Miniprotein binders against q96jn8r1131to1294. Designs and how they scored, part 47

Target 1, 164 residues: q96jn8r1131to1294
Amino acid sequence: TLEFLENHGKNILLSNGNRTATRVASYNQGIVVINQPLVPQLLVQVRIDFLNRQWTSSLVLGVITCAPERLNFPASACALKRAAWLLRGRGVFHNGLKICEKFGPNLDTCPEGTILGLRLDSSGGLHLHVNGVDQGVAVPDVPQPCHALVDLYGQCEQVTIVNP
Short names: E, the ipSAE of ESMFold2; O, the ipSAE of OpenDDE; V2, 0.75 times the mean of E and O plus 0.25 times the DockQ between their complexes.

## First folded at step 6 (miniprotein)

Design ta32
Fold by ESMFold2-Fast, scan of step 6:
Structure ta32 (fold): chain B 164 residues (1-164), chain A 96 residues (1-96)
Amino acid sequence: as target 1 above (164 residues)
Amino acid sequence: DELERKIREIILRAMELVRKGELEEALELIVEAIRLAVENKDKELLVTAIWIIAYIARKLGDPELLEKVLELAEEAYELEKDPRIKKYIEQLEKRL
């Protein structure tokens, strides 16, 4: 079964069998990682459970290609500089470099109840799914193995892993 | 600073072309980005540009292009010794 790893950002509390992540303080230190590599055709999905409108930016999601089990997570996923492909707002970023200006919906405006999914296709392309709708290839040719990452940043204070 | 900004812009433009399936135009831009990254001694931008050109070459599937890009990736690996480039070399070799 899919779960969040016990190694996570310091403001995270895991519950519901490590399938729900809650950020219990501030706006950052909210990185969580799925407990198994993202393999082709596996759809990993999280539901946005709670948004705090005090903040303007919201969750970031994507993949990392480094081993997450003992990683010292930075305050935000955007500070990852060697092994990260991230979706933030409408942008796609690789190690801080913007590689797409406008991709999919604005993640900063997705409401509570939105289900966000990550999937690798058979060619190694990383797809974003929003409420079951494939947004297309956000990142071509992601190196493997890679791990799905969610940063409960800003508005997003709780997510839960959901099955397809 | 200025050169780094230029390289980042070229990579962003090339990725937009990749997304549209305009791979041959993207190839021209990434070749220039690699040249500039080497000139600027920017390892991270070089590794990123090698990732993109290796992907383009594998998608186009032209054996002559695959050989040329493999040589380029091998030169980049000799320069930087970065294991990420080694992975791209392996992917290119498998495609041939």
Scores: ipSAE 0.430, ipTM 0.754, lowest interface PAE 2.3, mean pLDDT 88

Design ta33
Fold by ESMFold2-Fast, scan of step 6:
Structure ta33 (fold): chain B 164 residues (1-164), chain A 96 residues (1-96)
Amino acid sequence: as target 1 above (164 residues)
Amino acid sequence: DELERKIREIILRAMELVRKGELEEALELIVEAIRLAVENKDKELLVTAIWIIAYIARKLGDPELLEKVLELAEEAYELDKDPRIKKYIEQLEKRL
């Protein structure tokens, strides 16, 4: 079954059988990674459980192509410089380089209860799903193996893995 | 760095074309981005540009283009021996 890895950002507490991640301090150090590689046809979904509107930006999600089990996570996913494809706000980024100006809805404005999904298509394209609606290909040709990552940054203090 | 900004803008535009399926126009832009990244000695922008051009070449499937892009990726690999570029080389070789 899908779980968050025990290797995670310093401010994360896992609960609910490692299916819920809570950021218990500050606004950063909140990276979590799904325990299985994101293979084609697998839809990984998380629900936004709690937003603290003290902060302006919110969660970041995407994939990394390095082995996550013993990775030393930076304070934010956006500091990953070598092996990361990330969705933040409305942008898509590869290792800090913007590769799409506006993709899908603004992730900084998604309310509590929003379900965000990541899926690889048969051509290796990374799709974002929002409340069951496929937003299209955010990243073509993601190198494999890759792992789904969520950064509970800023407003987003809790997410839970949900089944399709 | 002005050259870095220019390379970043070219890559962003090329990706917009890739998402529209306008692969031949995207190819022209990425070739320029690679040339500039090599000139600027920007290893990360070079890796990103090689990823994109390798994807375009495999999608277009033209054997002559695949050979040219493979040579380009091999040249890029020799600059820094980056294992990410080696992976793109392997993907290109399988399409030949």
Scores: ipSAE 0.557, ipTM 0.821, lowest interface PAE 1.7, mean pLDDT 90

Design ta34
Fold by ESMFold2-Fast, scan of step 6:
Structure ta34 (fold): chain B 164 residues (1-164), chain A 96 residues (1-96)
Amino acid sequence: as target 1 above (164 residues)
Amino acid sequence: DELERKIREIILRAMELVRKGELEEALELIVEAIRLAVENKDKELLVTAIWIIAYIARKLGDPELLEKVLELAEEAYELTEDPRIKKYIEQLEKRL
């Protein structure tokens, strides 16, 4: 079963059998990682449960290729410089470098209840799914093994893993 | 660093072309990005550019291009010693 790893950002509290992550302080230190590698065709989905509109930016999601079990998480996913492919706002980033200006919807404006999904296709392309709709290939050729990551940054204070 | 900013802009443009399926135009841009990353001694941008050119070469499937990109990746590995590049080398070798 999919759940969040017990190793996470220090402002995170896990509940609901480690399927719900809540950021309980500040705007950062909110990185969580799914407990098993993102293998081709596995669809990992999270629902946005709560947004605090006092902050302007919102969640970041993507994949990392380093082992997450002992990783010292930085304050935000954007500080990951060597092992990360991230979707933030409308951008796609690789190790802090923007590799797409406009991909899919603006993640900073997705409302509560939005279901966001990550999936690798058979060619290693990383897909974003929004409310069940495949947005296409955000990142071609993701190295494996990789692990799905969500950064509960800014507005996004709670997410829950949902089954397909 | 002005050169670093230029490399980032070229990579962003190349990726836009990749997403549109304009792989030959993307290839021309990413070759320039690699040249500049080597000149600027920027190991992270070099690794990223090698990832992109390896992907383009495998998608185009041209044996001459695959051989040239494999040589570039091997040179990049000597400069960076970054094990990520070894994975790209393996992928290129399998395509040949």
Scores: ipSAE 0.345, ipTM 0.719, lowest interface PAE 3.1, mean pLDDT 87

Design ta35
Fold by ESMFold2-Fast, scan of step 6:
Structure ta35 (fold): chain B 164 residues (1-164), chain A 96 residues (1-96)
Amino acid sequence: as target 1 above (164 residues)
Amino acid sequence: DELERKIREIILRAWELVRKGELEEALELIVEAIRLAVENKDKELLVTAIWIIAYIARKLGDPELLEKVLELAEEAYELTKDPRIKKYIEQLEKRL
C-alpha cells in the first residue's frame, strides 16, 4: 500500500492512514514523499483536495534519488539543488536548472479534484499523468532508486493518494 | 552572471533538441555548454551538461562516442567530486 513517509516537512500533518497530507501553516515546509520507490510502471497518483487562493503558486511534484527516510527537507522543493527532478508550473527542473519551459498543463492553475500521477517507463523516463492522461516524458533517464515527491507549496494545502 | 545565463540557454536548447530526437544537433550544443561551464567554473551547470551528453551518448549507442563521453565524465568527476557524475559514469559503462 502506498502511503506518505513519516519524515516530511514540518508544516505537514498526515491523516487517513498516512494517505492524506495537509499543510497546516504558512505556504511552505510542505514536502511529502511516497513510502515506496517509484519502480517502472508503478503509477503513483495524488488528488488535489484543497486550494487556498491567498497564494499564487501551487504544488510541485517530481522525484528524488536520495534516501528520504532521514532527509532534512528544505522549506520548498525548489531549494533542492541536487538529486531532484521537479515539475513546477509548466517548467521541468533538473537539480535546480530549468530544462523545459512548457510541459503539460500549468500546475499553478489545476483546480481542486485534479488527479496528478507520476510513472517511470521501462527506459527510466518520468511521465506526468493528469486526470488519467499521460502528458509524455518530462524527464528521461531518472536514476534508480527514486521516490515520488509532492511539495504542498503555496495554494495547495491538501492532497490525498488515490488508487488507479 | 551573463555567461551563466547564456550557458543555461544553451543547455535548455540542447535539451529541447534531445526531446525532439535531434540528438546530433543536441550533441554539438551540449559540448559547447560543457566547455563554457568548465571555463566559468560552474559546477552545477557542468553536472547538468554531463548528464545530458551522457544521455545522448547512450541513446546513440556509438561505442566510440560512449568511450569519449565516459572519459569526459571521468574528467568532470575529478573537477567536481560530485557523486551524481558517478551514476552517469556507471550508466555509460553499462552501454559499452
Scores: ipSAE 0.013, ipTM 0.472, lowest interface PAE 8.1, mean pLDDT 85

Design ta36
Fold by ESMFold2-Fast, scan of step 6:
Structure ta36 (fold): chain B 164 residues (1-164), chain A 96 residues (1-96)
Amino acid sequence: as target 1 above (164 residues)
Amino acid sequence: DELERKIREIILRALELVRKGELEEALELIVEAIRLAVENKDKELLVTAIWIIAYIARKLGDPELLEKVLELAEEAYELTKDPRIKKYIEQLEKRL
């Protein structure tokens, strides 16, 4: 079964059998990682449960290629640099480089109830799904093994893993 | 840095073409990005450009292109000593 790893950012509290992640303080230190590697055909989905409009930016989604079980997570996913491919706002980023200018919807404006999914295709392309709709290939060639990551940054204070 | 910004723009354009399946056009752009990254001695952008050209070569599957890109990746490894390039070399060798 899919769960968030017990190793997570300092401000995270896991509940609901480690399927719900809540950021209980500030705006950062909110990285969570799925417990199983993202393998081709596995669709990992999270629902946005709670948004705090006190903050401007919102959640970041992506993958990391380092072992997450004992990683000392930084304050934000962007600090993972070489190990991470991230979707933030409308952009796709890797190691401080914007690798797509406009991809999918603006993650900073997705409302509560939005279901966001990550999936690898048979060629290692990373796809974003929004409310069941495939947005296409965000990253054409993701190194494996990799793990799905959610950074509960800014507005996004709670997400829950949901099954198709 | 003007040249760094130009390289980043070319990489972004090449990746957009890859997403559209325009692999031959993407190849032309990424070759330019590699030349400029070498000229600018930008190791991070060079590694990124090698990642993209290796992916394009593997997708196109042309043996002559695969051999040329393999040589290019080996040269990039000598310039950067970055272990990510070794993984791209392995992927290219397996495709051959």
Scores: ipSAE 0.195, ipTM 0.629, lowest interface PAE 5.3, mean pLDDT 89

Design ta37
Fold by ESMFold2-Fast, scan of step 6:
Structure ta37 (fold): chain B 164 residues (1-164), chain A 96 residues (1-96)
Amino acid sequence: as target 1 above (164 residues)
Amino acid sequence: DELEEKIREIILRAMELVRKGELEEALELIVEAIRLAVENKDKELLVTAIWIIAYIARKLGDPELLEKVLELAEEAYELTKDPRIKKYIEQLEKRL
């Protein structure tokens, strides 16, 4: 069973058996990580439960290649430069560097109820799934082991892990 | 940092070509990005460029290219001491 790790950003409250993450303050300090490594073909999915339109940008999701259990999370996922591969807005980023300018839908505009998924293919390519639809390879050749990460940034104040 | 911004733009364009499957064109761009990253003493951009060229070489599967990129990755490791490069070296060795 997939759960969010007990180690998370300081503004996060976990509930529903560690399957729901709520950001209870501000716009940042909202990083959560899935409790199992993202192994090839494992589809990790989260549903956007609540958006606060006070903020402009929204959630970031991706993978990290460092061990998350005792990681001291920064205020936002974008500060995790060297070990992170992130989808933000329409961009794909690694090490503070944009490696794809337009990929998939704009994450800043996904409505409540949207289900976002991450999956590695057999060649190590990271795929984004949106409402069950594979958007293609966002990042080729992700190093292993890696862990799925969601940053409840800005508008996105609550997500829940959903099973396929 | 005009040179840093130029390297970043070359890497972005190379990745767009990788996504389209245009690996030979991507290879030309990433070789230039590596050259500029070394000239600019930018270890982080160098590591990123090595990741990309290692991926391209493994996908193309040409033994001569694999050997050249392996040598390049080994040189980048000596220059940076970055453990991420060791993983790319292992992947290249497996592909050979």
Scores: ipSAE 0.391, ipTM 0.737, lowest interface PAE 2.5, mean pLDDT 88

Design ta38 (at its last look DockQ between E and O 0.76; V2 from the best seeds 0.00; counts 0 for: pae E 4.9 > 1.5)
Fold by ESMFold2, look of step 6:
Structure ta38 (fold): chain B 164 residues (1-164), chain A 96 residues (1-96)
Amino acid sequence: as target 1 above (164 residues)
Amino acid sequence: DEKERKIREIILRAMEKVRKGELEEALELIVEAIRLAVENKDKELLVTAIWIIAYIARKLGDPELLEKVLELAEEAYELTKDPRIKKYIEQLEKRE
């Protein structure tokens, strides 16, 4: 089954059979990666379990195309400059470069209980799902293999992998 | 860097066109972005622009365009030796 990979940000503690990730310190060092690459028809979903409103920014979602098992993660996903497509706030970024101003909901305002999903379509498009509703293609033609990533940044202190 | 900012803005605009399905207009913009990124020696912007033009070429499906984009990507690879570009070349050669 889907789990978070043991290689993760330094402030992450994994629990619940590696299906729950908690950031236990600071506001960063919270990158986690799903233990299987995305393939068409695989929907990876996480639920926002716990938010700390002391911070203004929240989690980042996305994919990386580098093999994640031994990757040295930076303090935050926004510093991934080589092989990453990320959703932050309302924006979509490729290797730190904004490629879309507004896509889907503002991730900085998603409340606890929100279920966020990522999947590839048959043409390599990366879709965002929010509470079961497909938001469309965030990133066209993502190279495969790619790996789903969550950065428990700022407000976001805990997420859990959930089944569709 | 003003030139870097201009290239970033062109890329963002090209992707807006891609999202709207306006692929021919996106192609015009991304070709300009590539030329400027090469002139400005901006490897990271060039890598992103090559990914975008490769996607556009695949979606348009024009064999002549695909060959031109492959040539462009190979030139960008030779200039940068960046393995990300090599991956994009491999995707284009598979045609699907």
Scores: ipSAE 0.247, ipTM 0.708, lowest interface PAE 4.9, mean pLDDT 89
Fold by ESMFold2-Fast, scan of step 6:
Structure ta38 (fold): chain B 164 residues (1-164), chain A 96 residues (1-96)
Amino acid sequence: as target 1 above (164 residues)
Amino acid sequence: DEKERKIREIILRAMEKVRKGELEEALELIVEAIRLAVENKDKELLVTAIWIIAYIARKLGDPELLEKVLELAEEAYELTKDPRIKKYIEQLEKRE
């Protein structure tokens, strides 16, 4: 079964059999990673459970290609400059470099209840799914192995893994 | 750095072409980005540009282009010693 790894950002508390992640302090230190590699056809989905509109930016999601089990996570996923492909706001980023100006919906404005999914296609393209709708290829040809990552940044204080 | 900004702009434009399926135009842009990244000694931008050109070459499927891009990636690895480039070389070598 899909769970969040026990190795996570320091402000995270896991519950519900490691399927719910809550950021209990501040606006950062909220990175969580799925417990198995994102292999082709595996759809990893999380639901936004709680938003604190005191903050302006919201969650980031994507993949990393380094082993996450012993990784010392930075305060924000955006600081993962070597091994990350991230969707943040309206943009797509590779190792801190913007590679798409506008992709899918603005993640800073997704409401509570939104289900966000990540899936690799057979060609290694990373897809974003929003409420069951495939947004297309956000990142082509992601190197494997890779791991799905969610950064509970800013507004997003709680997410739960949901089954397809 | 203004040179870095120019390279970033070209890479963004190349990716816009990739998303539209305009792979020949994307190739022209990314070749220029690689040239500038090498001249500017910018390892991070070079690594990203190699990833993009490797993808374009595989999608176009031209054997001559694939060989040239593989050679380019090998030269980029020697220049940077960055293990990410080895992964891109691996992807280029797969015939699938």
Scores: ipSAE 0.277, ipTM 0.685, lowest interface PAE 4.0, mean pLDDT 87
Fold by OpenDDE base, look of step 6:
Structure ta38 (fold): chain B 164 residues (1-164), chain A 96 residues (1-96)
Amino acid sequence: as target 1 above (164 residues)
Amino acid sequence: DEKERKIREIILRAMEKVRKGELEEALELIVEAIRLAVENKDKELLVTAIWIIAYIARKLGDPELLEKVLELAEEAYELTKDPRIKKYIEQLEKRE
């Protein structure tokens, strides 16, 4: 069963059997990590449940390769420097460094109800899925095992893990 | 920092080449980025550049190139002592 780990950002409240994450304060401190490492060829998806438009920017989605149970989360995923590959807006980032400027749709403008997915292919490429549509390889050659990470940042105040 | 900006630009260009499957050109760009990162002692940029070149080398599958990249990664590790680079080295060694 896919769940968010109990080790999460300070402003996160988990519910629904730890499948729903809600940021209950401010605009940051909203990092959550899915408990099971990504299995190649299997799609992991989260749904944007609620957006608070008083803030700017939105969720960050990606993977980390360090042990998530022991991770001391920074205020935002962008501050992660330990082998993190992140999707923010239309950009792809490695350890906070932009490695792609234009990839897929703009995550900052995804509306409520959008289902975002991550999938590793057989070559270790990380794919982004949007509402079931494969947007292509966001990051080639991601080290394994890796865990899916969601940063409930800015507008994004609630997400839920959903089955494909 | 002009050098830092240049390195960042090269990394972006290299990754664009990677996405297009133009691996030879990507390789040339990343080698330059690594050289500049070493000169500028920019550890974070170096880590990313090593990750990219390791991928390119494995994808190209040239044994001689892999060896050269491994040596380069080892030099980078000696310079930075960054465990992330060490992990990349281990991955390269496993595929040799």
Scores: ipSAE 0.746, ipTM 0.885, lowest interface PAE 0.6, mean pLDDT 93
ESMFold2 (binder alone), look of step 6: mean pLDDT 79; pTM 0.755

Design ta39
Fold by ESMFold2-Fast, scan of step 6:
Structure ta39 (fold): chain B 164 residues (1-164), chain A 96 residues (1-96)
Amino acid sequence: as target 1 above (164 residues)
Amino acid sequence: DELERKIREIILRAMELVRKGELEEALELIVEAIRLAVENKDKELLVSAIWIIAYIARKLGDPELLEKVLELAEEAYELTKDPRIKKYIEQLEKRL
């Protein structure tokens, strides 16, 4: 079964059998990682449970290619410089470099109840799913092994892993 | 830095072309981005540009291009010693 790893950002509290992540302080230090590599055919989905609209930006999601079990997470996923492909707002980023200007919906405006999914296709392309709808290939040719990451940044204070 | 900004803009444009399937035009842009990243001694932008050119070469499948990009990736590895580039080299070798 899919769970969040117990190695996570310091403001995170895991509950619900490690399937719910809550950021209990501030706006950052909220990175969580799925406990299994993202292999082709695996659809990893999280639901936005709670938004604090006093902040302007919201969650970031994507993949990392470094081993996550003992990783020292930075304050935000955007500070990952070497092994990360991230979706933030409307952009797609590789190690801080923008590689797509407008991809899918604006993640800063997704409401509570939105289900966001990550899936790797047979060619290594990373797909974003929003409420069951495939947005297409956000990142071509992701190196493997890779791991799905969610950064509960800004507005997003709680997410829960949901089954397809 | 003005040059860093221009390299980032070229890479973004190259990726837009990749998404549209315009791989030959993307190739021309990414070659220029690599040259500028080397000149600017920007290791991170160089690694990103090598990732993109390796992807383009493997999609196009042209043997001469694959050999040339493999040489370029090997040179980039010597400059950076970055293990990410070794993975791109392996992917290029497998495609050959």
Scores: ipSAE 0.318, ipTM 0.723, lowest interface PAE 3.8, mean pLDDT 88

Design ta4
Fold by ESMFold2-Fast, scan of step 6:
Structure ta4 (fold): chain B 164 residues (1-164), chain A 96 residues (1-96)
Amino acid sequence: as target 1 above (164 residues)
Amino acid sequence: DELERKIREIILRAMELVRKGELEEALELIVEAIRLAVENKDKELLVTAIWIIAYIARKLGDPELLEKVLELAEEAYELTKDPNIKKYIEQLEKRL
C-alpha cells in the first residue's frame, strides 16, 4: 500500500494512515516521500487539498535516487544535491540546475482538487500526469531505484495520496 | 560566477536540443559544458553534464562515442564520488 514515509520534513504532520501530509508551519520544511520505489508503470498520485494564498510559489514534485528512510531533509527540495529531479513551476531541475524552461502546466497555479501523478515508462522516462492526462516525458532515463517526492512548499499545505 | 552562469545556460540549451531529438548538436554543447565544469571545478554541474552526455551516447549508439563517454564518466566518478555516475557507467557498459 502506498503511504508517505515517517521520515519527512520537520513541518509535516502525517494523518489518514500516512496517506495525507499537512505542513503545519511556515512555507518550507515540507518534504514527503512515498514508501515504495517508483518502479516502471507504477502511477503515484497526490491530490492538492489546501492552498494558502499568502505564499506565491507552490508544491514541487519529482524523484530522488538516494535512500529516503534516514535522509536529513533540507528546508526545500530544490536544495537537494546529487540525487534529485524536480518539477517546480513550469521548470524541470536536476540537483537545482534548470534542465527545461517550460514543461506541462505551471505547478504554482494548479487549484485545490488537482491530481498530480508521477510514473516511469519502460525506458525510465519520468512522466507527469495532471488530472489523469499524461504531460509527456519531463525527465529522460531516471536512474533506478528512485523514489517519488513531494515538497509541500509555499501555497501547498496539504496533499493526499489517491489511487488511480 | 559568470562561468557558472554560462555553463548552466549551455546545459539548458543542450537539454532543449535533446528534447527535439537534435542529439548531434546537443552532444557538441554538452562536451563544452563538461570542459568548462572541469575547468571551473564545479562538481555539481559536472554530474548533470555527465548524466546528459551518457544519455546522448546511449541513444546514438556509436561504439567509439560510448567508449569515450565511459572513460569520461569513470573520471567524473573519481572527481565527484556521486553514486548516480556508477549507474550511468553500468548503462553505458550495457550498450557496448
Scores: ipSAE 0.673, ipTM 0.875, lowest interface PAE 1.4, mean pLDDT 90

Design ta5
Fold by ESMFold2-Fast, scan of step 6:
Structure ta5 (fold): chain B 164 residues (1-164), chain A 96 residues (1-96)
Amino acid sequence: as target 1 above (164 residues)
Amino acid sequence: DELERKIREIILRAMELVRKGELEEALELIVEAIRLAVENKDKELLVTAIWIIAYIARKLGDPELLEKVLELAEEAYELTKDPQIKKYIEQLEKRL
């Protein structure tokens, strides 16, 4: 069963059997990681439950290829300097470097109720799914093992893992 | 600063070509990005560029290119000590 790891950003509170993550303070310190490696064909999905429009930017999604269970998380996923492929706004980033200017919808504007998914294809391509629609290959060749990461940054204060 | 910005732009352009399947053109750009990243001692940009060139080499499948990129990745590991590069080396070795 998919759950968020007990190791997470300091502003996170897990509930609902570790399937709901809530950021209880500020705008940062909200990184959570799925407890199982993202293996090919596994679709990991989260629903945006609550947005606080006081902030301007919103959640970040992606994968990391380092072991997450004892990782010291930085204040934001954008500060991960190693082993991270992230979707932020409309961009795709590797270790903070933009590798695609416009991919999929703008994550800063997705409303409450949006279901965001991550999946690896058989060739190691990382796909973003939005409300069940495959947006295509965001990252063409992710090393394995890798783990799905969500950063409840800015507007996004709560997400819940949902089954396909 | 200015050189870092130039390297970032080259990497972005190389990835656009990768997405279009223009792998040989992407290879030319990423080789230049690696050269500049080494010159600028930018370890982070070098790691990203090695990831891209390793992917291109494995997709093209040319044994001579695979060997050259493997050597390049090994040199990049010595310069950066970044564990990510070891994963790229393993992927390249499997193709040889």
Scores: ipSAE 0.436, ipTM 0.790, lowest interface PAE 2.6, mean pLDDT 88

Design ta6
Fold by ESMFold2-Fast, scan of step 6:
Structure ta6 (fold): chain B 164 residues (1-164), chain A 96 residues (1-96)
Amino acid sequence: as target 1 above (164 residues)
Amino acid sequence: DELERKIREIILRAMELVRKGELEEALELIVEAIRLAVENKDKELLVTAIWIIAYIARKLGDPELLEKVLELAEEAYELTKDPTIKKYIEQLEKRL
């Protein structure tokens, strides 16, 4: 079964059999990683459970290609300068460098209840799924193995892994 | 840094071309980005550019290009010591 790893950002509390992640303080230190590699065709999904409108930006998600079990997480996923492909707002980023201006919906405006998914296709393209709808290839050619990462940043204070 | 901003703009434009399937045009831009990143000693931008050129080379499948990009990736690994580049080297070797 899919679970969040016990290695996570300092402000995270895991519950519900490590399938729910709650950020219990501030706006940052909220990175979580799925416990299994994102193998081709595996769809990893999280539901946005709670949004705190006090903050301006929200959830970031994507993949990392480094081993996550003992990784020292930065305060935000956007600070990762190696081995990271991330979706933030409408942008796609590699190691903090923007590689796409507008992709899919604005992640800063997704409401509570939105289900966000990540999947690798057979050619290594990383897909974003929003409420079951494939948004297309956000990142071509992700190296493997890679691991799905969610950063409960800003507005997003709780997510839960949802099975397809 | 003016040069850093220019490299970032070239990389973003190269990725736009990759998304449109304009791989030969993307290749020309990313070669220039690599040249500038090396000149500017910008290891982080070099890593991104190597990822992109390795992908383009593998998609185009031209053996001569694959060999040249493999050599370039090996040199970039020596300059950056970024272990992610080893994954790109492995992918390039498998295409040869």
Scores: ipSAE 0.751, ipTM 0.900, lowest interface PAE 1.1, mean pLDDT 91

